VH-VL binders against q96il0. Designs and how they scored, part 415

Target 1, 167 residues: q96il0
Amino acid sequence: APERGAERRDTAPSGVSRFCPPRKSCHDWIGPPDKYSNLRPVHFYIPENESPLEQKLRKLRQETQEWNQQFWANQNLTFSKEKEEFIHSRLKTKGLGLRTESGQKATLNAEEMADFYKEFLSKNFQKHMYYNRDWYKRNFAITFFMGKVALERIWNKLKQKQKKRSN
Short names: E, the ipSAE of ESMFold2; O, the ipSAE of OpenDDE; V2, 0.75 times the mean of E and O plus 0.25 times the DockQ between their complexes.

## First folded at step 19 (VH-VL)

Design I7 (framework fv_ebrasodebart; at its last look DockQ between E and O 0.46; V2 from the best seeds 0.67)
Fold by OpenDDE, look of step 19:
Structure I7 (fold): chain C 167 residues (1-167), chain A 120 residues (1-120), chain B 108 residues (1-108)
Amino acid sequence: as target 1 above (167 residues)
Amino acid sequence: QIQLVQSGAEVKKPGASVKVSCKASGYTFTEYYISWVRQAPGQGLEWMGWISAHESYTNYAQKLEGRVTMTTDTSTSTAYMELRSLRSDDTAVYYCARDHSYLPRGHDYWGQGTLVTVSS
Amino acid sequence: QAVLTQPPSVSVSPGQTASITCSGDKLGDRFAYWYQQKPGQSPVLVMYEDSERPSGIPERFSASNSGNTATLTISGTQAMDEADYYCQAWKSSGAHRVFGGGTKLTVL
């Protein structure tokens, strides 16, 4: 039985871009795209009088962001690795070196690369389906908590109006 | 009832590999993740990583990167953790634990643990 | 790596309130979890999402997370509460989890 070479799944380094927004920002801040995931991180604003429900929402958003960042960082690393292996394999089959006579990195044509993309998407289709499922469930939970926070804010405004009418 | 049942104790030599299994029951296996946690004798808990169903999402502790592989078999609702290039400091009780895929609920159910002893 | 720091031991008399702290950088921005482990047993989740209790956990268990410190509080501590307690949180990067060093609670 051929030893299925344990495909060393290289994990992406945990280097989320430490974008630090200006201290005086009263809004969520969007950072530059992360170098591994290519996703823009959001720095969430923390109100001075953050309610427990608002805090829970913020933490849930943060955790979901980190989950998403890590998924795409790993996916992009896998994609890059498999792409390189594909190119090398095809060049070898053609009897071509990894470098041209001019010293440039040898590349495949657009048609050959289209085959790679199709194969990669087909191979990872199930992975993407489960990712999407989990992503939608997380966002649904976030949206639900956003609704709760909105209701809490409305209720607090109504209480304040009643107190002002009673005085 | 939700249960995680792990494989039995293992004794290995340095440089060998160990594969621990964790069979899940009592819930929909594909809706949750499995985390692995180890505990050396007389020491604290160490998080090793987690895996989703169908291996769509894997995340390993940086310390164990390159040596650990987590896999799942959805047909048998079983998770596997393989640790390679074993060292004496890998001697520990290894736990599988259920983890939520979309809610921050922590490890709500645990296996009974598997003792792995690495001795010359 | 963000390290969660716990006191190695806490001692309380029966009926008194036990407090176990867990400190870490930006822990207030993350959810904290708490686990109880008795000798020779698997860990049991006792608190999640900073202050939520799983089903079957007594009401005497409560938790909070403020600033860089999460706190597990056990009111009316009983002899059965003697165990090791571990905090856990997400790391600020990589979707990794980290445990605290653990706290041995002794009921005197």
Scores: ipSAE 0.799, ipTM 0.922, lowest interface PAE 0.7, mean pLDDT 90
Fold by ESMFold2, look of step 19:
Structure I7 (fold): chain C 167 residues (1-167), chain A 120 residues (1-120), chain B 108 residues (1-108)
Amino acid sequence: as target 1 above (167 residues)
Amino acid sequence: QIQLVQSGAEVKKPGASVKVSCKASGYTFTEYYISWVRQAPGQGLEWMGWISAHESYTNYAQKLEGRVTMTTDTSTSTAYMELRSLRSDDTAVYYCARDHSYLPRGHDYWGQGTLVTVSS
Amino acid sequence: QAVLTQPPSVSVSPGQTASITCSGDKLGDRFAYWYQQKPGQSPVLVMYEDSERPSGIPERFSASNSGNTATLTISGTQAMDEADYYCQAWKSSGAHRVFGGGTKLTVL
């Protein structure tokens, strides 16, 4: 009787899905979101006949991805730490303990928490502006190398066309 | 003429902190990062972390997390590295080095180094 | 790779070719850099982006990086090349830089 047959995907026990790209892929692969940055990593394809210029481009793209992932991982941790510190500081100023008499964590009301979010956004606005500047400069550099690779590939096609004609 | 000039040698007790300065000149300070590297006597180079000139991005070596703080002052083109809770194995020459913000060019200019000695 | 392994020393006769290796798992998938440090001096960048030579570094310095090994090569080695040499690479986890342990090049 052919009434069922659903197969389950492999699930990582740590709560983060582990991704295993196909071994003989000829394309870049996008993995699951990174636990710390919430960004999806690109698993870059390595062509069999990768030129030195293509290799430099790939390394630059990889480093830029890692640079970006680490920035957002740091920002996520900073947000969490500063939020807890803000709550702790305001509770202490009000003469309240960090826990209620029932033992659960004391917290702030929505209006007080809005003060934290406003302060955090204001403090980080310039940080994100300068991060975006550096991010776009990195992408400009990557685009420049992509252009060099494209020209190299055109040149190689012309060389291959000449070889086929002379054979 | 690009130059990184660091503050002078310091002697500290265990448990104290030290703050080393690195004044940059001869280039646009805000277009580069500053890396900090240390070297214990008779040992190799150890990367400590970097900071962008606008303090928009800091990245510390895992070994030093929680003990190191890097800052900058763009008005004086100066980077700072503070190491807290000093131990005897923090005795080293501390270098600042220029780091490109978006190209993989390495540490192309270095300060003269600052000897920090931690002794009881 | 959290560790880059270099031989502690390399000896070469003047005029000969010195070869200093730096080993790490899949190091050839990362940019490698080389620094020269003479006694009592700050390090000096001598190679970057695997094989690029900064302005002012003599043409006798060259480098390569493939597989698990980056190699700094000094042809026609001179007494002034006697120094400690450090490789450096990007560590993907945490976006950190790491140095090799260093190699003392002796010219004699």
Scores: ipSAE 0.685, ipTM 0.875, lowest interface PAE 0.9, mean pLDDT 85
ESMFold2 (binder alone), look of step 19: mean pLDDT 90; pTM 0.932

Design I8 (framework fv_ebrasodebart; at its last look DockQ between E and O 0.39; V2 from the best seeds 0.61)
Fold by ESMFold2, look of step 19:
Structure I8 (fold): chain C 167 residues (1-167), chain A 120 residues (1-120), chain B 108 residues (1-108)
Amino acid sequence: as target 1 above (167 residues)
Amino acid sequence: QIQLVQSGAEVKKPGASVKVSCKASGYTFTEYYISWVRQAPGQGLEWMGWISAHESYTKYAQKLQGRVTMTTDTSTSTAYMELRSLRSDDTAVYYCARDHSYLPRGHDYWGQGTLVTVSS
Amino acid sequence: QAVLTQPPSVSVSPGQTASITCSGDKLGDRFAYWYQQKPGQSPVLVMYEDSERPSGIPERFSASNSGNTATLTISGTQAMDEADYYCQAWKSSGAHRVFGGGTKLTVL
């Protein structure tokens, strides 16, 4: 299962990305990496002798991570808003108030809430399909840059070998 | 070939709303995002937000405090920006601009701009 | 990143090199973009991805971005280059774009 790791400090070989899962696997990656620890804020390391291609790769990975986090932040807000609106609408249809006499939020039973979850998933299916397409396109672009960086590093190693043998 | 054509100028009162349209042509509308950028008279550019053509991704500038709504209509290849609770400092030229969904190419094509004037 | 500072104006003689700076904390950690805007016209993208030039933009336009500063350089400046120039970057705290305040380039 691929994982959103944010940052890696070692050289990245070509062709492999943790950010390129099958669409059916996207549902499994909605939470933070470790709920039980005090995670450090995401910090992208910048090596001292980073080439222009390495810089572009790092910047694209940074933007993709932030793009992805903003998508799920927006989805979480939409889910919460629509959930409360659904509950409010169904309580109003039943002639009930938004709060019990004790002041607690009124709620719906599991069967009624299942209607919400079905409706929400159906309404957002197309949105998630286009998000997945954009995610795959971003991962393809990242993989392409990884390949270019790998070739650049091989070329630099050959250039160093050629210089060493000429001495 | 690629063209973004915006709706005409509007004059509004404070507290009203405005909805600006942006008709795209010459490219596959569903492959790109649309950004909205405004420019007050004699001032600089201010990014307002962007939306993907299928409305699967939206981000607004925090300054606009949820007063803005961006939508699209893929059947007409048209993007819309609605700004509510208008204030006098919302007087500006409003631009739509194309943006890539996966490459960091910036705003490569711009609409002609729509002047929105907010006066009492 | 959050605030991009540009000089309000830059003046050059025709044929000379113009240099327009854009400063922001750790701006070199983000892609920088440059736009040209002539009076009464929409902006035009002139540089993207720090140093890449779109098709149709003359080779005399170049750019760089490192540390806290991105720089747009116009060599052999012509009268037609007289315009306002804006930098833009992806905000480091989110998928959110920020423009610099703009620089008026005058060619005397």
Scores: ipSAE 0.601, ipTM 0.831, lowest interface PAE 1.4, mean pLDDT 82
Fold by OpenDDE, look of step 19:
Structure I8 (fold): chain C 167 residues (1-167), chain A 120 residues (1-120), chain B 108 residues (1-108)
Amino acid sequence: as target 1 above (167 residues)
Amino acid sequence: QIQLVQSGAEVKKPGASVKVSCKASGYTFTEYYISWVRQAPGQGLEWMGWISAHESYTKYAQKLQGRVTMTTDTSTSTAYMELRSLRSDDTAVYYCARDHSYLPRGHDYWGQGTLVTVSS
Amino acid sequence: QAVLTQPPSVSVSPGQTASITCSGDKLGDRFAYWYQQKPGQSPVLVMYEDSERPSGIPERFSASNSGNTATLTISGTQAMDEADYYCQAWKSSGAHRVFGGGTKLTVL
């Protein structure tokens, strides 16, 4: 019985390129696209007098970002792997080698690749639907906390104005 | 009532595989993730990974990468964890735990645990 | 691997305040979770999001997260609080979550 080669599911290496902004940044920084997810990471600014609610919001945003980065890193890896397998399979079926006579990597035409994309999207449609659901829920939660932080800031400003009027 | 019910204890030989099940009830299975955590005898908790409904999201601990596979069956609200190439150091109680999909709520419900013994 | 470090044991007299620490690199930038585990039982979530209590957890349980240290505080410690306590945090590299080594709380 041929040993079914344990398909090493190459998981995306866990090394999300941590863009480290300058320590003296007073604002959020957007890093270059991550090599695996192709998403641009955001480094969130930490104010000197960060409130507990602001901290909670920041942590929630950070966790959501990391969740999103990991999802897309894995998706892109899966896509790349399946694409390569598709190309190899089709070339083999055509009796073509993986390399052209000029030594270049053999490629499929646009029509053949369109079939791959259609199949890939169809196969992953449900996965993407659930991802989108979770993404929207996470962002809704973030937006809700943003609102709370905004209200807290307004309230703190009002208290400060009252204290200045009483002195 | 929210419950996670795991499969029974397993005894395996080194090199074998084990598949543990976790049946969820009392909540909408598709709205939550399932995390797997193990605990060797007299040791601490070790996070193994988590999986979303319909396997849309899966993350494994680096130490277990290549040996662990998590799956779900939404029709039965059941999560599965398969660990391959078992070693003696894989002897542990394995827990499934509910994890929130979009809020950082931690593992709020746990299974009763499944003892997996790896012995020669 | 970023390891969360906990003291292996903490002892407290009944009615006193117990404090269990969990230290990790940039832990203050991540949510901390706390779990209680009694012998032969599954873990129970006692704190989430650094300082929030699940329903059914007594008010004597509190937690904070500052700098690189999360702290679980049990005020008015009772005999029933004797257990192993584990901290947990998000891990961006490798594993998605990581546990501390655990702390055995003994009520003397």
Scores: ipSAE 0.760, ipTM 0.904, lowest interface PAE 0.7, mean pLDDT 90
ESMFold2 (binder alone), look of step 19: mean pLDDT 89; pTM 0.924

Design I9 (framework fv_ebrasodebart; at its last look DockQ between E and O 0.42; V2 from the best seeds 0.60)
Fold by OpenDDE, look of step 19:
Structure I9 (fold): chain C 167 residues (1-167), chain A 120 residues (1-120), chain B 108 residues (1-108)
Amino acid sequence: as target 1 above (167 residues)
Amino acid sequence: QIQLVQSGAEVKKPGASVKVSCKASGYTFTEYYISWVRQAPGQGLEWMGWISAHESYTDYAQKLQGRVTMTTDTSTSTAYMELRSLRSDDTAVYYCARDHSYLPRGHDYWGQGTLVTVSS
Amino acid sequence: QAVLTQPPSVSVSPGQTASITCSGDKLGDRFAYWYQQKPGQSPVLVMYEDSERPSGIPERFSASNSGNTATLTISGTQAMDEADYYCQAWKSSGAHRVFGGGTKLTVL
């Protein structure tokens, strides 16, 4: 039985770029794309009088962002690895070296690369479906808490108006 | 009732590999993640990593990267953790635990633990 | 790796309030979790999302998370509460989760 080579799933280092926004920002800040995930991290604003519900929402958004960053970092690493293996395999089959006579990295044509992309997407289709499911569930939860926070803010404004009318 | 049942104790030599299983029951396996946590004798808990159903999402502790592989079998609702290149300091009780896929609920259900002893 | 720091031990008399702290950089910006572990047993989740209690956990258990410190509070501590307690939090680097070093709670 051929030893199924344990495919070393190289996991991307979890180096989320710590973009630190200016201290005086009263808004969410979007950082540059992360080098591994290529996703732009958001630094969430923290109000001075943050309610417990607002804090919970903020933490949930942060956790979801980190989850998403890690997924795409791993996916991009896997993609890059498989792409390189595909190129090497095809070049070998053609009797071509990994480098051209000019010393440049040998590349495949657009048609051959299209085959790779199609195969990669097909192979990872189920993975992406489950990712999307979990992503939508997380965002639904976030949206639900956003609604709660909005209601809390409305209620607090109404209480303040009643107190002003009673004085 | 929700249960996680792990495989029995293992004794391994240094350099060997161990594969621990965790069979889940009482819930929809594909809606949750499985985390792995280990505890060396007389020491604290160490988070090793987690895996989603269908292996769509994996995240391993940096310390164990390259040596640990987590897998799932959805047909049997079983998660597996393989640790390679075993060392004496890998001697521990290994736990599987359920983790929520989209809510920060922590490890709400745990396996009974599997003792892995690495001895020369 | 950002380490969560716990006191190695806490002692309380029966009926008194026990307080176990967990300290980490910007821990207040992350969700904290608490686990109870008795000798020879698997850990049990006692608190999640900083201050939420799972079903079956007594009301005497409460928790908070602010600044750099999460705190587990056990009011009216009972002999059955003697155990090791671990905090856990999400982290952005190296792994999604990290445990504290654990605290042995002794009821005298």
Scores: ipSAE 0.807, ipTM 0.925, lowest interface PAE 0.6, mean pLDDT 90
Fold by ESMFold2, look of step 19:
Order: C-alpha cells, then structure tokens, then sequence
Structure I9 (fold): chain C 167 residues (1-167), chain A 120 residues (1-120), chain B 108 residues (1-108)
C-alpha cells in the first residue's frame, strides 16, 4: 500500500478562517469556503482498500467537520441577526427610519457599533468556551484513531517483512 | 443508574404551543447532548434536533426550523423542547435521548416519551 | 435530500438468521446506528459505529455498513426479537440525523 501523502491544495483567501484536518496518509483536498460558516471543507480521500479502522477515522473526521461548520454557520447567522436588531432598535430610539432619504440602509456610528460588538462577545463568551471543550474532545478522539491506524500500518509492514524472509 | 424522565401527556389545540421537559439523572448532564425524536401514531421515528447541555450548540431538523426551540437548565439537569404553531400532524410521542458531543455512540439512553395530542 | 430506505417487514422462523437492510446514497461514508422498538416502549440502541454492540445487547446481533447499504443481522432469532428496527445516520450533507422508515421483524 503506497503511503505517498495526500495532495492538499491550499487556495484560501486572506483573512478567512480555515479548517485544518489532522495529518495522516489520506489523499485529501480542500474546497472553497462555505458560504455560511466561512470554513473551507476538506474532501477526504477514500483509499481503494480502506480498512475498517481507516474508514472509522475518515467518518469521524467528516462528522467533526460538519459539526464544526454547523456551529459557525449558526453563530454567523446569529451575529448578523442580532447586529441588525441592535441597529434597528437604536434607530427607533433616536426616532430615525431604517433607510436614509436616498434609500440606503441607515447605520450607527463606530462608537455605537462598538457597544454592540462588546455586548455580543460578552453574551457569547461561555458558549464559545463550551464549544472549544467539545472541539478539543473531538480532536482528541480523532488523534486516538490516528494512532490506532498508525499501529495497524506498522503491524502490516512487519507482517509483510516476515513473509518476505520466509520465501 | 442513568435515567431520563419526561413530563406528562398533553392535549393542545391547533396554533398553540407545547413545552416538554426531560430531567436527567445518573450521569454528568453537562458533558452530553440531548436529542429530541418524535413518533406519530403508526409512524416511524423522526429526529427533531439536538442541544448541548450548556446550550453552546443547537441544531434543528430543517422541517422544524422556526417552530422549535430547545433549551436546558443545568441547575436542574433538565432539557426542554418547545414546539409552536401546532398542527394536527404534530400529534406524536416526543422522546428525549442522550447523545454524545464527540463520540459516534448514538442515542444510548431514552426517556419514556410524552404523548402530545393536537386536536380541534 | 438523504433518505434511508428499509423494507417494511421481514419474517423469519425461530432460530434462523434475520437480515434487515437500510439503503441510502453513500450510507457507507457515514456511521450507521440501529434501534429496536417494541410496542409501547422507547427505542433501544442495539448497534452503533456501523458494527459496534452496546453492553447488554446479545452477541447474536451484528451489523455492517458498506457502499449504499447498512445491514443489521440477528442470528438465532428468538421470539423476543420481534420488534420494529430503525436505522439512523447523518445526512450525506449536513449535520442532521435521519432515521429509516423502520422494519417490522416478525418471528414465526
């Protein structure tokens, strides 16, 4: 079984967050950023003779990626909705319309918007802490399966060496 | 022993809402997710969504987006599922089930179910 | 739109091997799970991670998942195995879980 690494094409734009999958002998590639999560999906390579253990590792990595993308998609949506609601609420308090006289979307100044960002970060601080805990637990599980796959491959190589010496 | 105990049966009219509770015991509530699954009479199981115990992660089935809200109370180890704008086809037994946040172990423990009847 | 298709019913004689299938596009790319539900009862997890068996589930329950098909196999089928069986997996895209339509196992 050739262990030549997966070619991972890295085409991320500047400033975009990226999912970085664990290293292993898979032939993986990276797609464009997801519209909602802003994360680049990894498309996992499926070997011709994938072992049951290798298959479980790949499935765990794929489910973790989807879990992570769903979290950030929901978080980004919540951010956008709460930002809009904050702006609309403050405009109503000031007696202003939601649109300017030219039809452009009315906005708040930088100082007022800073209040929103501060409140949003404070509100979501614990949510992100528990997300990070689950993220670390998932990556620990992935690393554990990677170790099992590595041991399986070493054992297969040793078995092949003994077979060669016998003939 | 791990146990999920749900609130009692409810009868509702169309357009109302229902909130089902699920009290967990026998394990560390904050380390797991709660999934909600429903089953209409004579029908199969339908996954509704899941929520982490700290409400840091929530995801709802597409069919129910906008009508369902899942919450938790870590001080009482209780999960809640609220379904709004009830229709007659929401008549079902509603289950809570424990799920793992990071391991692919499935729904390993289930509540006893809560019958919600929506009738005109 | 991921759909998991199960036969509506399967009948076996006592002591024989029952085989319940679950078909879905690229289902073998996802973990498959199996649940048993007896009348008037909550579902019980009988297989997870494609082929793993929870403690307390008899060894005669086994499962596999490859290609487009997951299969639950019950060897030496007993009358107490008569129940509805549901497969479950994540959709082929997204984080939403989906159940199959269910299979009624009859032991005659």
Amino acid sequence: as target 1 above (167 residues)
Amino acid sequence: QIQLVQSGAEVKKPGASVKVSCKASGYTFTEYYISWVRQAPGQGLEWMGWISAHESYTDYAQKLQGRVTMTTDTSTSTAYMELRSLRSDDTAVYYCARDHSYLPRGHDYWGQGTLVTVSS
Amino acid sequence: QAVLTQPPSVSVSPGQTASITCSGDKLGDRFAYWYQQKPGQSPVLVMYEDSERPSGIPERFSASNSGNTATLTISGTQAMDEADYYCQAWKSSGAHRVFGGGTKLTVL
Scores: ipSAE 0.522, ipTM 0.797, lowest interface PAE 1.9, mean pLDDT 84
ESMFold2 (binder alone), look of step 19: mean pLDDT 90; pTM 0.927

Design J1 (framework fv_ebrasodebart; at its last read DockQ between E and O 0.57; V2 from the best seeds 0.74)
Fold by OpenDDE, last read:
Structure J1 (fold): chain C 167 residues (1-167), chain A 119 residues (1-119), chain B 108 residues (1-108)
Amino acid sequence: as target 1 above (167 residues)
Amino acid sequence: QIQLVQSGAEVKKPGASVKVSCKASGYTFSNYYISWVRQAPGQGLEWMGWISAFSGDTNYAQKLQGRVTMTTDTSTSTAYMELRSLRSDDTAVYYCARDVSYGQEFDYWGQGTLVTVSS
Amino acid sequence: QAVLTQPPSVSVSPGQTASITCSGDKLGSKYAYWYQQKPGQSPVLVMYQDTRRPSGIPERFSASNSGNTATLTISGTQAMDEADYYCQTWDDSTGYEVFGGGTKLTVL
């Protein structure tokens, strides 16, 4: 049986931002915009004494970032492809070539492009609604865990102060 | 490699419940939805519903409302589909699928789980 | 509820072009997806978002979606392309996913 080669579905390669933060950095770093999503990835700092709650927050932030990167990478690719197909189709219908006599890429007028945008938005409306819903839920969860981590840090500082007073 | 591995075949009596599992691997489980699709013998595909692995939000097909429950365990990257009050017409192969586009695109499928409902 | 209608069967000779249609009200205003299912196997996504082909799917597979009809086209059909093909979309009112009835493609 021929080994069905693991067909790498073109998931937009999670553009592993080639940006590597300095190894000695104690801060989050923002990388350059991803070529597909146009979102700037955040490289999260990992403290040496990361608490389980801090780790959970970091993981949630990382997963949410990955989720956003994938969504927008796919959305941008879809948009670009459909836009090109729309332009080509309309030019063909008009009996126009893909290039003008001057060799420039033939373009459609603003009204024709408005039809494209309307259609694209209509087709993607439900997806955008669910994305927005999930975006709020994810950010709410992140904010909630940020609050918990803040409280944990306050509590740990208070315990350390009490221990120093008893010695 | 992305994989969805389902639980084994089940034989149930009418009125019983069945719970099928779908273990996901090779991707961030919480970033996707899981859809369930069934196929009766010699019939087409029937969408049952989806669940968000992040939020636990669900959407069930109207025909299955009240009888189906979908759940996820993010710690084990496993989705579950429970179907209650089983009938003979529930005999089908049940598939889990990774949903990439909020219920719209099923890019990876489980191997299927045969559920037979017989008296 | 949205309904997708497919022909129950399509037959083609090897090397010929197969066309499988999927009809639904305002289907062209939504995305269509296509799945291939071989006997005893799980469905495989062969086309997504009307015209997009997943990696690993041969270039002979193409699709379109306009008006009320989505079409899956297989150019240079091969014996290995014999399978059931399902179109899929969603219902705008319920958000339910909807499959077509499936088309059996036979390569004669």
Scores: ipSAE 0.873, ipTM 0.942, lowest interface PAE 0.5, mean pLDDT 92
Fold by ESMFold2, look of step 19:
Structure J1 (fold): chain C 167 residues (1-167), chain A 119 residues (1-119), chain B 108 residues (1-108)
Amino acid sequence: as target 1 above (167 residues)
Amino acid sequence: QIQLVQSGAEVKKPGASVKVSCKASGYTFSNYYISWVRQAPGQGLEWMGWISAFSGDTNYAQKLQGRVTMTTDTSTSTAYMELRSLRSDDTAVYYCARDVSYGQEFDYWGQGTLVTVSS
Amino acid sequence: QAVLTQPPSVSVSPGQTASITCSGDKLGSKYAYWYQQKPGQSPVLVMYQDTRRPSGIPERFSASNSGNTATLTISGTQAMDEADYYCQTWDDSTGYEVFGGGTKLTVL
């Protein structure tokens, strides 16, 4: 909702989808696209014997999802609002109404809309540059910890096999 | 409720250092930057720099480079700003602010910390 | 180096519309932000991304940004609106944040 966009300055997390995983799932689940961000949220599985390293990875993934959901929810809202404002302004300059005679929203042609896209990208260039940088840093960190967890699990399997054979 | 609570007022001599803390609550600390802004008595706002709570990356105002260090402690959700080699014109109220658009927008501010530099 | 210029003061009678300008080179090609600061208090964000109002800010606050000028407009000005107002944007060449010098709004 547009009011939720303004309230994003508050602590409340970005929306989680209506999808709920099965009660006894041992897997992460991917829900339907969020209405505002258009991203599919992941519902993370918490194993009974989660190691400190596994917990660190899960929290990193959860926080990154929240960050990403909020970024795109805000950008989609900003894009939508500024697009409508641009169209409204250009229609007024032409002396045209906001709706066609059939009641559908009036639009601009592709050449006119290209001006909007250029302006929007220009105004948001620095924000998207830092978003991309942070996105890569977050994904590198996640991949690094995924590797560490994988090695921890292999080591635990080898240690367990050694103990059983040494009896 | 989003809140930024800063450390108390400080009185320092020229040449000393000061470290102001900013404890955040009510949001996921690692997902936002923290900007520091100061205001000399009777003057306007002056941006000092920002820090990413996720990566620790910083961007300092040119005037302050070499004298300022910004850090975070994710485990306590606390940001720090240290200003070294203090002089009398560093007397100001120092604010931390939550930075939601990569240095573009400061939606929540701490209460401010008065730092007075005098002999 | 970007510079944002604001009038030092603006006076209005209660109920009138106050307009506070913020001038900067090609400011309309960037987002403008507005902060309110009352004596002894921290700044409060009152308008963001040119025209948008945060939750909790009265509807009498509005803003615009085009060309070289952003404008904060307070309709039906009340005594509680008396404060210092700062505009803010960024400098494209340095990436630094830039505040205007501030405008003292007096309601009388």
Scores: ipSAE 0.738, ipTM 0.880, lowest interface PAE 0.8, mean pLDDT 87
ESMFold2 (binder alone), look of step 19: mean pLDDT 92; pTM 0.944
OpenDDE, look of step 19: ipSAE 0.858; ipTM 0.933
ESMFold2, fold request of step 21: ipSAE 0.733, 0.725, 0.736; ipTM 0.876, 0.870, 0.879
ESMFold2 (binder alone), fold request of step 21: mean pLDDT 92, 92, 92; pTM 0.941, 0.937, 0.941
OpenDDE, fold request of step 21: ipSAE 0.872, 0.872, 0.873; ipTM 0.942, 0.942, 0.942
ESMFold2, last read: ipSAE 0.726, 0.732, 0.732; ipTM 0.867, 0.877, 0.875
ESMFold2 (binder alone), last read: mean pLDDT 92, 92, 92; pTM 0.941, 0.940, 0.942
OpenDDE, last read: ipSAE 0.873, 0.871; ipTM 0.942, 0.941

